# VH-VL binders against q09693r1to98, part 8

Target 1, 98 residues: q09693r1to98
Amino acid sequence: MKILASSTNYVLHNRLSNSQYEDARSKIVNFGGEFTNDAAKADYIFVNYSQINRVRRELRTIGTPLETCVSCKLIVKIDWLNEPKESLTPGNPYVIWH
Key: E = the ipSAE of ESMFold2; O = the ipSAE of ESMFold2 at other seeds; V2 = 0.75 times the mean of E and O plus 0.25 times the DockQ between their complexes.

## First folded at step 11 (VH-VL; framework fv_patritumab)

Design u4 (at its last look DockQ between E and O 0.96; V2 from the best seeds 0.72)
Fold by ESMFold2 at other seeds, look of step 11:
Structure u4 (fold): chain C 98 residues (1-98), chain A 118 residues (1-118), chain B 113 residues (1-113)
Amino acid sequence: as target 1 above (98 residues)
Amino acid sequence: QVQLQQWGAGLLKPSETLSLTCAVYGGSFSDYYWSWIRQPPGKGLEWIGEIDHSGSTNYNPSLKSRVTISVETSKNQFSLKLSSVTAADTAVYYCARLDYTWDYFDYWGRGTLVTVSS
Amino acid sequence: DIEMTQSPDSLAVSLGERATINCRSSQSVLYSYDNKNYLAWYQQNPGQPPKLLIYWASTRESGVPDRFSGSGSGTDFTLTISSLQAEDVAVYYCQQYYSTPLTFGQGTKVEIK
């Protein structure tokens, strides 16, 4: 399953246990995605937030405000990794920013 | 209109676990984030952490190793546990609601003084 | 962490006179995306919990009297009470919400002279 093929992916650790974080990382790899530790280089940022302003706060916290991520295409609720029925597009219900 | 009522033991010995509960009345529990904030006597305010109705938490890194915030959504309640307390943890502890969208606090509980004997 | 420093620590002002409280942040809290200062002010009357006065550095919360105003940008902010009333005797705190941990100033106590 290559639903994340050719994508670079970041997982925002806030509001995730260490096991939830590692589970998300494993799912990204299983779906063919590459993982990055630098949010500014990601195509997709996976988050455990429903409100973009909370995500913007945390991206400021780690020194990579959303506006510095030139490559970022989508910010996605982490639960999409459990239910990847639809490809990631701006219209996907798990997408909170594009 | 929204009311936050808080309770818990106010006197602890060193090494005990602080435990406080906050009940929310007159508003949506599930639409907001909820926080604990403390104020040592004669000092400023320190944010402890936040929780939502699903139980997902975000903690101040300075306290993360000792703090647990939990939620009982069916009762519109959330709780604070702080382990291994010392005299430095003596403070008034407040529960508070974050604004719907932004990270300032629009409603506060009355506060609970917790004293840790020296 | 963004450190918030208030000055003065205490201030004595005659009834009806102006009180001015400064708040400085260790990093800018102005977010260029929306051009807003992520700065709030709280009032804590004796024996009471804090009460939100101002957010976005200068926007009054509903029900806050017009004598309270906020100004400043970036790293330097002020809270002004244009004509001090007896009920304004309190400790005032600034708070940044630009990044976590959310942090507060140490407080400024306002007293009647």
Scores: ipSAE 0.651, ipTM 0.896, lowest interface PAE 1.5, mean pLDDT 92
Fold by ESMFold2, look of step 11:
Structure u4 (fold): chain C 98 residues (1-98), chain A 118 residues (1-118), chain B 113 residues (1-113)
Amino acid sequence: as target 1 above (98 residues)
Amino acid sequence: QVQLQQWGAGLLKPSETLSLTCAVYGGSFSDYYWSWIRQPPGKGLEWIGEIDHSGSTNYNPSLKSRVTISVETSKNQFSLKLSSVTAADTAVYYCARLDYTWDYFDYWGRGTLVTVSS
Amino acid sequence: DIEMTQSPDSLAVSLGERATINCRSSQSVLYSYDNKNYLAWYQQNPGQPPKLLIYWASTRESGVPDRFSGSGSGTDFTLTISSLQAEDVAVYYCQQYYSTPLTFGQGTKVEIK
């Protein structure tokens, strides 16, 4: 029913204040998603970056390079959480990797 | 074609706030990430942090508690503030552009020497 | 954090001779996904800002003379100046961009003997 139902979600903290980070976590839960603190277990990774190579850099920084995430389906610009008009699919404008 | 011009006060007392501004000429301001990098006299380079046109920042953890980088997108400018300076903050400060895709620096400002007196 | 260590700290080389600068990272900067070494070299002439010289460990930036070459992989890298010219008197820095914080070597000063 909810737009993030049955999904496991991670928020990359880079370029977010602590309050922005907590706000994103709250939105994920409100949309029916489960939150994880382990990027390698997430279906969706929400990021404040528009370029995948910057995200790859930060995932390397935290020790979970993208290629080790067997569960990851989409990397999504975090602003989607403010405007979830359409389900997350590879064609969604907020998706930067699939 | 791209030029970075920087300015700000060069002499500070301990506990003051360092404040520098970098103006970007030529090229696209909104397509790139912008950084501050410093170089203590006779020493190597230290990355301070990065900012994009939306104002989102990523800082070196070693300086994070004292650093604020900000942007004035309408003027194609970004700024550095470093609070509570000490003699250890004496350095030449550079603004620089990250490559469009990758995290090396393709254009640099001329540098601003900031001296923190005893 | 990935520490970058250069050697030597300084060297003096006769005009027209080869200069060799080494850079070692505390962790590999080779990304297995794309098989690229996330390493750059910069030249800083006296009184000037750094200038990008090489990226991807071995790719020369546009306008950089052929006498500059980079080599190495993983944790060990070399910048070679095959025939030192007077204008090559500078401090040279390596930089990793594999992870944040972005980090630089301490520099190697090159002088003419």
Scores: ipSAE 0.621, ipTM 0.890, lowest interface PAE 1.7, mean pLDDT 92
ESMFold2 (binder alone), look of step 11: mean pLDDT 92; pTM 0.942

Design u6 (at its last look DockQ between E and O 0.96; V2 from the best seeds 0.00; counts 0 for: pae O 2.3 > 2)
Fold by ESMFold2, look of step 12:
Structure u6 (fold): chain C 98 residues (1-98), chain A 118 residues (1-118), chain B 113 residues (1-113)
Amino acid sequence: as target 1 above (98 residues)
Amino acid sequence: QVQLQQWGAGLLKPSETLSLTCAVYGGSFSGYYWSWIRQPPGKGLEWIGEIDHSGSTNYNPSLKSRVTISVETSKNQFSLKLSSVTAADTAVYYCARLDYTWDYFDYWGRGTLVTVSS
Amino acid sequence: DIEMTQSPDSLAVSLGERATINCRSSQSVLYSSDNKNYLAWYQQNPGQPPKLLIYWASTRESGVPDRFSGSGSGTDFTLTISSLQAEDVAVYYCQQYYSTPLTFGQGTKVEIK
């Protein structure tokens, strides 16, 4: 099975150009993941932030504070999509929240 | 002691592009977010946007179509460009640093008055 | 956007007396997850850039005199100067950092009566 099979995935657009955003969506699909426009329904949230507090700020901005994202397992730095050799686990270097 | 030093042209005509630069001394450039904030005469403060050392930006939606913030990491500098200025863009422009963790501003430049003739 | 509204626009206070400045946000800036108010106060003396006074609604920044205190929660906040000094003549701003865009109040000018 592909590395993102059976997962629902959200990409936070902040600090991404439109082309970076579309590239991330394409990679998610190529890795077998489903894309959602609703952060509250995602298993994984991909972000261009290194600090969780700024991610929390932007989730509040869009009306889906992290506490409403009950399905979320991991918040992951977007660059993992470029180097998906290691499975997403809480110990993965790209994971900033679990 | 962190210090922010800013410079740029202070008098513009309508339709020109505002261009300001901020240099950071006495502290780390990487790891922080850097912002531009403006203050029209006799008015309050408006956040323009933020940038990090990688050049990734987050802009105030009200200004996003006209704003470019850029970084020269090797010089510990970041810059503001605001295109198609009008008299409404007359303000004192500040560069500032966000706290390492939270989104309040712990260090500010001295400000640059930019006047757009009418 | 979270609108920040200060009152009064200006006030005159005798030296040594109490100054009280109010700030109201259009939405709560209290984050239930950590029970913190994402609210800061700045002082801007004449001809100077703003200077951070208080964050988390009530925590004084290093070097800020004890006469400055912040209080309030949710949507209503107060900055109090317990005994006004000559150097406290300034414009004071509140700022929320709960969400983007980061927004500031319109300012309150404090002057000596």
Scores: ipSAE 0.721, ipTM 0.906, lowest interface PAE 1.1, mean pLDDT 92
Fold by ESMFold2 at other seeds, look of step 11:
Structure u6 (fold): chain C 98 residues (1-98), chain A 118 residues (1-118), chain B 113 residues (1-113)
Amino acid sequence: as target 1 above (98 residues)
Amino acid sequence: QVQLQQWGAGLLKPSETLSLTCAVYGGSFSGYYWSWIRQPPGKGLEWIGEIDHSGSTNYNPSLKSRVTISVETSKNQFSLKLSSVTAADTAVYYCARLDYTWDYFDYWGRGTLVTVSS
Amino acid sequence: DIEMTQSPDSLAVSLGERATINCRSSQSVLYSSDNKNYLAWYQQNPGQPPKLLIYWASTRESGVPDRFSGSGSGTDFTLTISSLQAEDVAVYYCQQYYSTPLTFGQGTKVEIK
């Protein structure tokens, strides 16, 4: 059973190089997750931000403010994908919003 | 308390690369986002982009293809490069700090006039 | 991009009288989640960098005199200088921080009549 099985995942491109973005997408698939280009449909949103307010700003920028992301369970610092030692729960140190 | 000092070449020819540096004194460098903002003579302000201590950047899409913002965290400095300049890039360039949490600017450098000859 | 439009472009006011500057955004900068207006005002004296005056549309920055006040919501905002002083001669800018790119109004020059 893969750690992201049955999840739909979005990667916010802000503050990522194209190679970092593609690496994150690849890791999501390798961990059993589905990728989406629509933040509003995601269960998990991966971000290169430590402050939720800046993530909220960028979600407003792309037209999918967090309030419209009905499916979203967690917003997660993207570095979790590099070392997924603990499963994604609200208590995970990489989670910045639930 | 917090002071931003900026420097760089003030006169460029078309097609050259603009290069400016901003040094931060009297406050923390880490934990903040740092921006470049420009103001053409007699006109309004344009946000160029932001960077943090890790070197991660977010750019104004209108300039993204020509802009590189870099950081030298050990020196509490960040820099702007703008390639392929034209006369339209003539402006006063400011470095500025975003508020710790929100996206307004609480401290500004004194500005550097960059003139691109026609 | 959220465009910010100020009016008037220039304003002449007698010392001690009220100056009123308007700012309009092309989209609402009121965020429903926290019910805050993501709008700031700056003062720029000649030859100086901008200085923060107001954030959240109506909150004065520390050290800003009481004669400066901000009001409005959504797309329409006002900066008021209740009693103009000589040192208030400047260009004033509004700025939205609702979304990126961060954008500014074109400025309103305030001068003494």
Scores: ipSAE 0.724, ipTM 0.906, lowest interface PAE 1.1, mean pLDDT 92
ESMFold2, look of step 11: ipSAE 0.665; ipTM 0.897
ESMFold2 (binder alone), look of step 11: mean pLDDT 92; pTM 0.932
ESMFold2 (binder alone), look of step 12: mean pLDDT 92; pTM 0.935
ESMFold2 at other seeds, look of step 12: ipSAE 0.548; ipTM 0.878

## First folded at step 12 (VH-VL; framework fv_patritumab)

Design v1 (at its last look DockQ between E and O 0.95; V2 from the best seeds 0.00; counts 0 for: pae E 2.9 > 2)
Fold by ESMFold2 at other seeds, look of step 12:
Structure v1 (fold): chain C 98 residues (1-98), chain A 118 residues (1-118), chain B 113 residues (1-113)
Amino acid sequence: as target 1 above (98 residues)
Amino acid sequence: QVQLQQWGAGLLKPSETLSLTCAVYGGSFSGYYWSWIRQPPGKGLEWIGEIDHSGSTNYNPSLKSRVTISVETSKNQFSLKLSSVTAADTAVYYCAREDYTWDYFDYWGRGTLVTVSS
Amino acid sequence: DIEMTQSPDSLAVSLGERATINCRSSQSVLYSSDNKNYLAWYQQNPGQPPKLLIYWASTRESGVPDRFSGSGSGTDFTLTISSLQAEDVAVYYCQQYYSTPLTFGQGTKVEIK
């Protein structure tokens, strides 16, 4: 039904102002997604990074290296939340890891 | 080939703001992370923080409340401001480039000694 | 934060002899996903900025003489200078890039005996 329905979503706070972070959380809810504060439980991780190795470093920093997230399907550039015209699939141009 | 040139005031009084600039020559600015690192005289190295061409930053939590790193992409420059300095902030300050993919430092500026008087 | 501790703080070695520097991290810097140690070594000659010598614990940077080698894994690492030259008089630092903040050891000063 909604584009993020039945998904659990995490937003990596790095490189976001508090306002940008809260805006991203609001958009996730508006698109039908469930928010989590635990990256290891997420289906999707939204990030303000273009390089996956930088994201991997930050996930290690917070104690939830990417490998601990057994549910994670995609790591997605946060700008996708601004206009989610295409469904999140591995081929989506905003996806940096799948 | 890549060169980092840095400048700024080297003598400060307590409570002033440290301000340094680093200019990048002979290489691409976009795609890299740029760091400030400091070294108190006769002591080890402390990472201050990093910035990319978009202006997005990560700071060492130990300094985060006093640090601002900024970028002027049109000039291939980035800058450090450290507010409310004390004698403990006396150090040689380096700008450095992180490797394109990984977080070790492949190019360094010559360093700027900043002395905060007692 | 991952603390990096070097030993010894200072080391005096005769020309042509072997110098050994140890670095210990408070947490493993071996990433299981790629099986790589996120550790680098730097040389700092007097009055100069640090220069990258080694990354991935054991990979020499281009232009670094063969007498420099790195070894170790997980939390314990070693930089070896197999035959000390006069230009090797410097302070040596290890650095982890496993997580932020990026952190350095306190340094090991190598001198000629």
Scores: ipSAE 0.527, ipTM 0.875, lowest interface PAE 2.2, mean pLDDT 92
Fold by ESMFold2, look of step 12:
Structure v1 (fold): chain C 98 residues (1-98), chain A 118 residues (1-118), chain B 113 residues (1-113)
Amino acid sequence: as target 1 above (98 residues)
Amino acid sequence: QVQLQQWGAGLLKPSETLSLTCAVYGGSFSGYYWSWIRQPPGKGLEWIGEIDHSGSTNYNPSLKSRVTISVETSKNQFSLKLSSVTAADTAVYYCAREDYTWDYFDYWGRGTLVTVSS
Amino acid sequence: DIEMTQSPDSLAVSLGERATINCRSSQSVLYSSDNKNYLAWYQQNPGQPPKLLIYWASTRESGVPDRFSGSGSGTDFTLTISSLQAEDVAVYYCQQYYSTPLTFGQGTKVEIK
């Protein structure tokens, strides 16, 4: 499945073990996505948070506040990678920001 | 009204593991983040870390290598373990609730003095 | 880390007089996205845990007397007690929640003169 084709993706490492982080990156590759180490350049940011304000705090912490991400389309709960039944759109239940 | 009650051993020897538990009464456990914060005698407050009901944690980098925070959601409890203690870990340890949305602390436990012998 | 510095370390104020406590952060805690200052104030009475007084730099928590007020923006903040009462003898802490680790000022002890 190429549901993430032509997308640039960032995974916020907070609240993930190293194995969970690598598992998420593996799933993104399987879905056709590419990685960035710079959240400000991502189309999608995957997170282990349910509240956008917690994500905003962590992005401020790493020096890339959300307002600096000109490319960002969606911030998505990481669990979507386990159950990608619906396309990533602003209405997707796993999307916490658009 | 939400109440946090905490317990654990108050006297430790160097190299032992600090272990404290906090129980939450009179409010929802799910949906909130729960923190441990410590205060050395006569000094300021230091945030140790936070946990949610799913067991996901975030730790102060200064303590991360020695800290484990865990949760038992069925009992509305969360716990702190701090390994390899020294005299520098002597402090009053507080459990606290973060606001539902923001990272200020609206309810606090009474605190537990933990003394590490020299 | 955002370091929080309070001044003075202690002050003595007569009953009914004004007490003013300053807090300075090593970097701005004003977030441009929502234009809010991510700063809280706590009161810690002797032998008690801290109690939330103010958040967003100036918003009083429910049940906090109106003699407590907060002001400031960016890196410079104040807590004012307009008419000091006996029960206000405590150590006061500022706290930033702009970024992690969450950090507190070293505290300001307020005493009755």
Scores: ipSAE 0.446, ipTM 0.858, lowest interface PAE 2.9, mean pLDDT 91
ESMFold2 (binder alone), look of step 12: mean pLDDT 92; pTM 0.939

Design v2 (at its last look DockQ between E and O 0.93; V2 from the best seeds 0.71)
Fold by ESMFold2 at other seeds, look of step 12:
Structure v2 (fold): chain C 98 residues (1-98), chain A 118 residues (1-118), chain B 113 residues (1-113)
Amino acid sequence: as target 1 above (98 residues)
Amino acid sequence: QVQLQQWGAGLLKPSETLSLTCAVYGGSFSGYYWSWIRQPPGKGLEWIGEIDHSGSTNYNPSLKSRVTISVETSKNQFSLKLSSVTAADTAVYYCARLSYTWDYFDYWGRGTLVTVSS
Amino acid sequence: DIEMTQSPDSLAVSLGERATINCRSSQSVLYSSDNKNYLAWYQQNPGQPPKLLIYWASTRESGVPDRFSGSGSGTDFTLTISSLQAEDVAVYYCQQYYSTPLTFGQGTKVEIK
């Protein structure tokens, strides 16, 4: 029904103010997604990076290297949450990894 | 060639705020991440944090409570503020560029010695 | 944090002889996804900022003489200067970029005996 229905979602805090982080969490819930504090449990990881290698670095920093997150399907630029027009798929312009 | 030029006040009293600016010439500003790194006299290097053209920052946790890195993209400049300085903050401060895709530093400013009096 | 420890702190080598600098990380900087070591080496001549020499533990930056080589994997790394030249007198730093904070070794000063 909702655009993030049946998804578990993580927001990487790096390069976000606390206000931006909380706004992203609220949007995820409003769009029907579940929020998790554990990147390894997420289907989608939202990030304020345009390059996957920087995201991989930060996932290593928090102890959840991308390769240990078997549930992870997409890594998505966080701006998608501001005005989502279509479902998240590997072809979506905001997706940087799939 | 890419050149980083830095400036700011070099002598501070305890409790003052350190303020440095770095200007980027001869290369793209928006495609890279930019860092501040410091080196206490006779000691090794400490990464302070990074910023990109959008103003988004990532800081070393050891300094995060006192550090602000900011950007003025229209001037290809980024700045460091470090509040509540003590003698332990005496160091040469460098601005530097992360490589395009990876997290090593390919260009460095000359450095600015900042001395915090006792 | 990943701590980087270099040895020795200071090294004196005869001109034309081999200099060897060691770097150890407190945890592995080898990333399983790409099998690369996230380690760089820098040279800092007196009064100058650091200069990138090597990345990926063993890849020379453009313009770096081939007498500089890097080796090692995981937690143990070596910078070798095969035939020391006068201009190689400097302090050398290793740096990991596996995780943040980005961290550097304390430096190794290389001088002519």
Scores: ipSAE 0.653, ipTM 0.899, lowest interface PAE 1.5, mean pLDDT 92
Fold by ESMFold2, look of step 12:
Structure v2 (fold): chain C 98 residues (1-98), chain A 118 residues (1-118), chain B 113 residues (1-113)
Amino acid sequence: as target 1 above (98 residues)
Amino acid sequence: QVQLQQWGAGLLKPSETLSLTCAVYGGSFSGYYWSWIRQPPGKGLEWIGEIDHSGSTNYNPSLKSRVTISVETSKNQFSLKLSSVTAADTAVYYCARLSYTWDYFDYWGRGTLVTVSS
Amino acid sequence: DIEMTQSPDSLAVSLGERATINCRSSQSVLYSSDNKNYLAWYQQNPGQPPKLLIYWASTRESGVPDRFSGSGSGTDFTLTISSLQAEDVAVYYCQQYYSTPLTFGQGTKVEIK
């Protein structure tokens, strides 16, 4: 089952070790999603933050403010990738923005 | 009201590791981000980095290779380690809280002067 | 990194007179999506930690006297003390929180003339 089929996915590196970052990228591919290095192109942005304003700050830092991501549907806490029991919808407890 | 109490060794020799601890009283530890900020004598303020209750950190790139911020959530404490110090690391070090939602600092510790001999 | 530059480095003002402190950022700190300036001001009295005065460029923190006001937008900001009091002798810092690293101005020392 490909839970992330037909999605383009970005992982915000902040607050992740290099191994955690690579693990997240690997999980995205394993779940059928494609990875992007450009947050502005993503459908989903995975983050190690619980508050959207901190994510907005870091997206400004890397030069891709959230508003430049016209395709972005959800910003999701990265722990969802460890045990994706619930589909990604705005009501999912791992979702911090939609 | 929230109070930040900090402590640690104030006198170091070059190459030693700076180690400071900050304890949080009178408020919630979880749900906030906690920072270390330093001020060399007669100079401005430099943000060192931030941590939350989970132990995840975000550091100033200028210091990232030498800095470790850690947390002991059960004690409402967080700490700073700065390795390989030189005289340039002489400063007053502050712990501070970021406001609940935004990245300005609403509560500060009293500061700890750390002097690194030249 | 967004560099914050204050002017002047020091000023002397008579009691009861107006003090004006300027802060310039190397990049705009106005976030167009919410139309807010991500700019704060701090007061640091001698021997004390910094204390938050103003955020969003012009919003006073609770308990801050109304003689303190902030203005400006984008890259140019001003802190004004409308009638200087003895307890206002301090160093004042601006800080941007638009992006990381969070950065501060070098400070402006306010003294009584």
Scores: ipSAE 0.621, ipTM 0.891, lowest interface PAE 1.6, mean pLDDT 92
ESMFold2 (binder alone), look of step 12: mean pLDDT 92; pTM 0.942

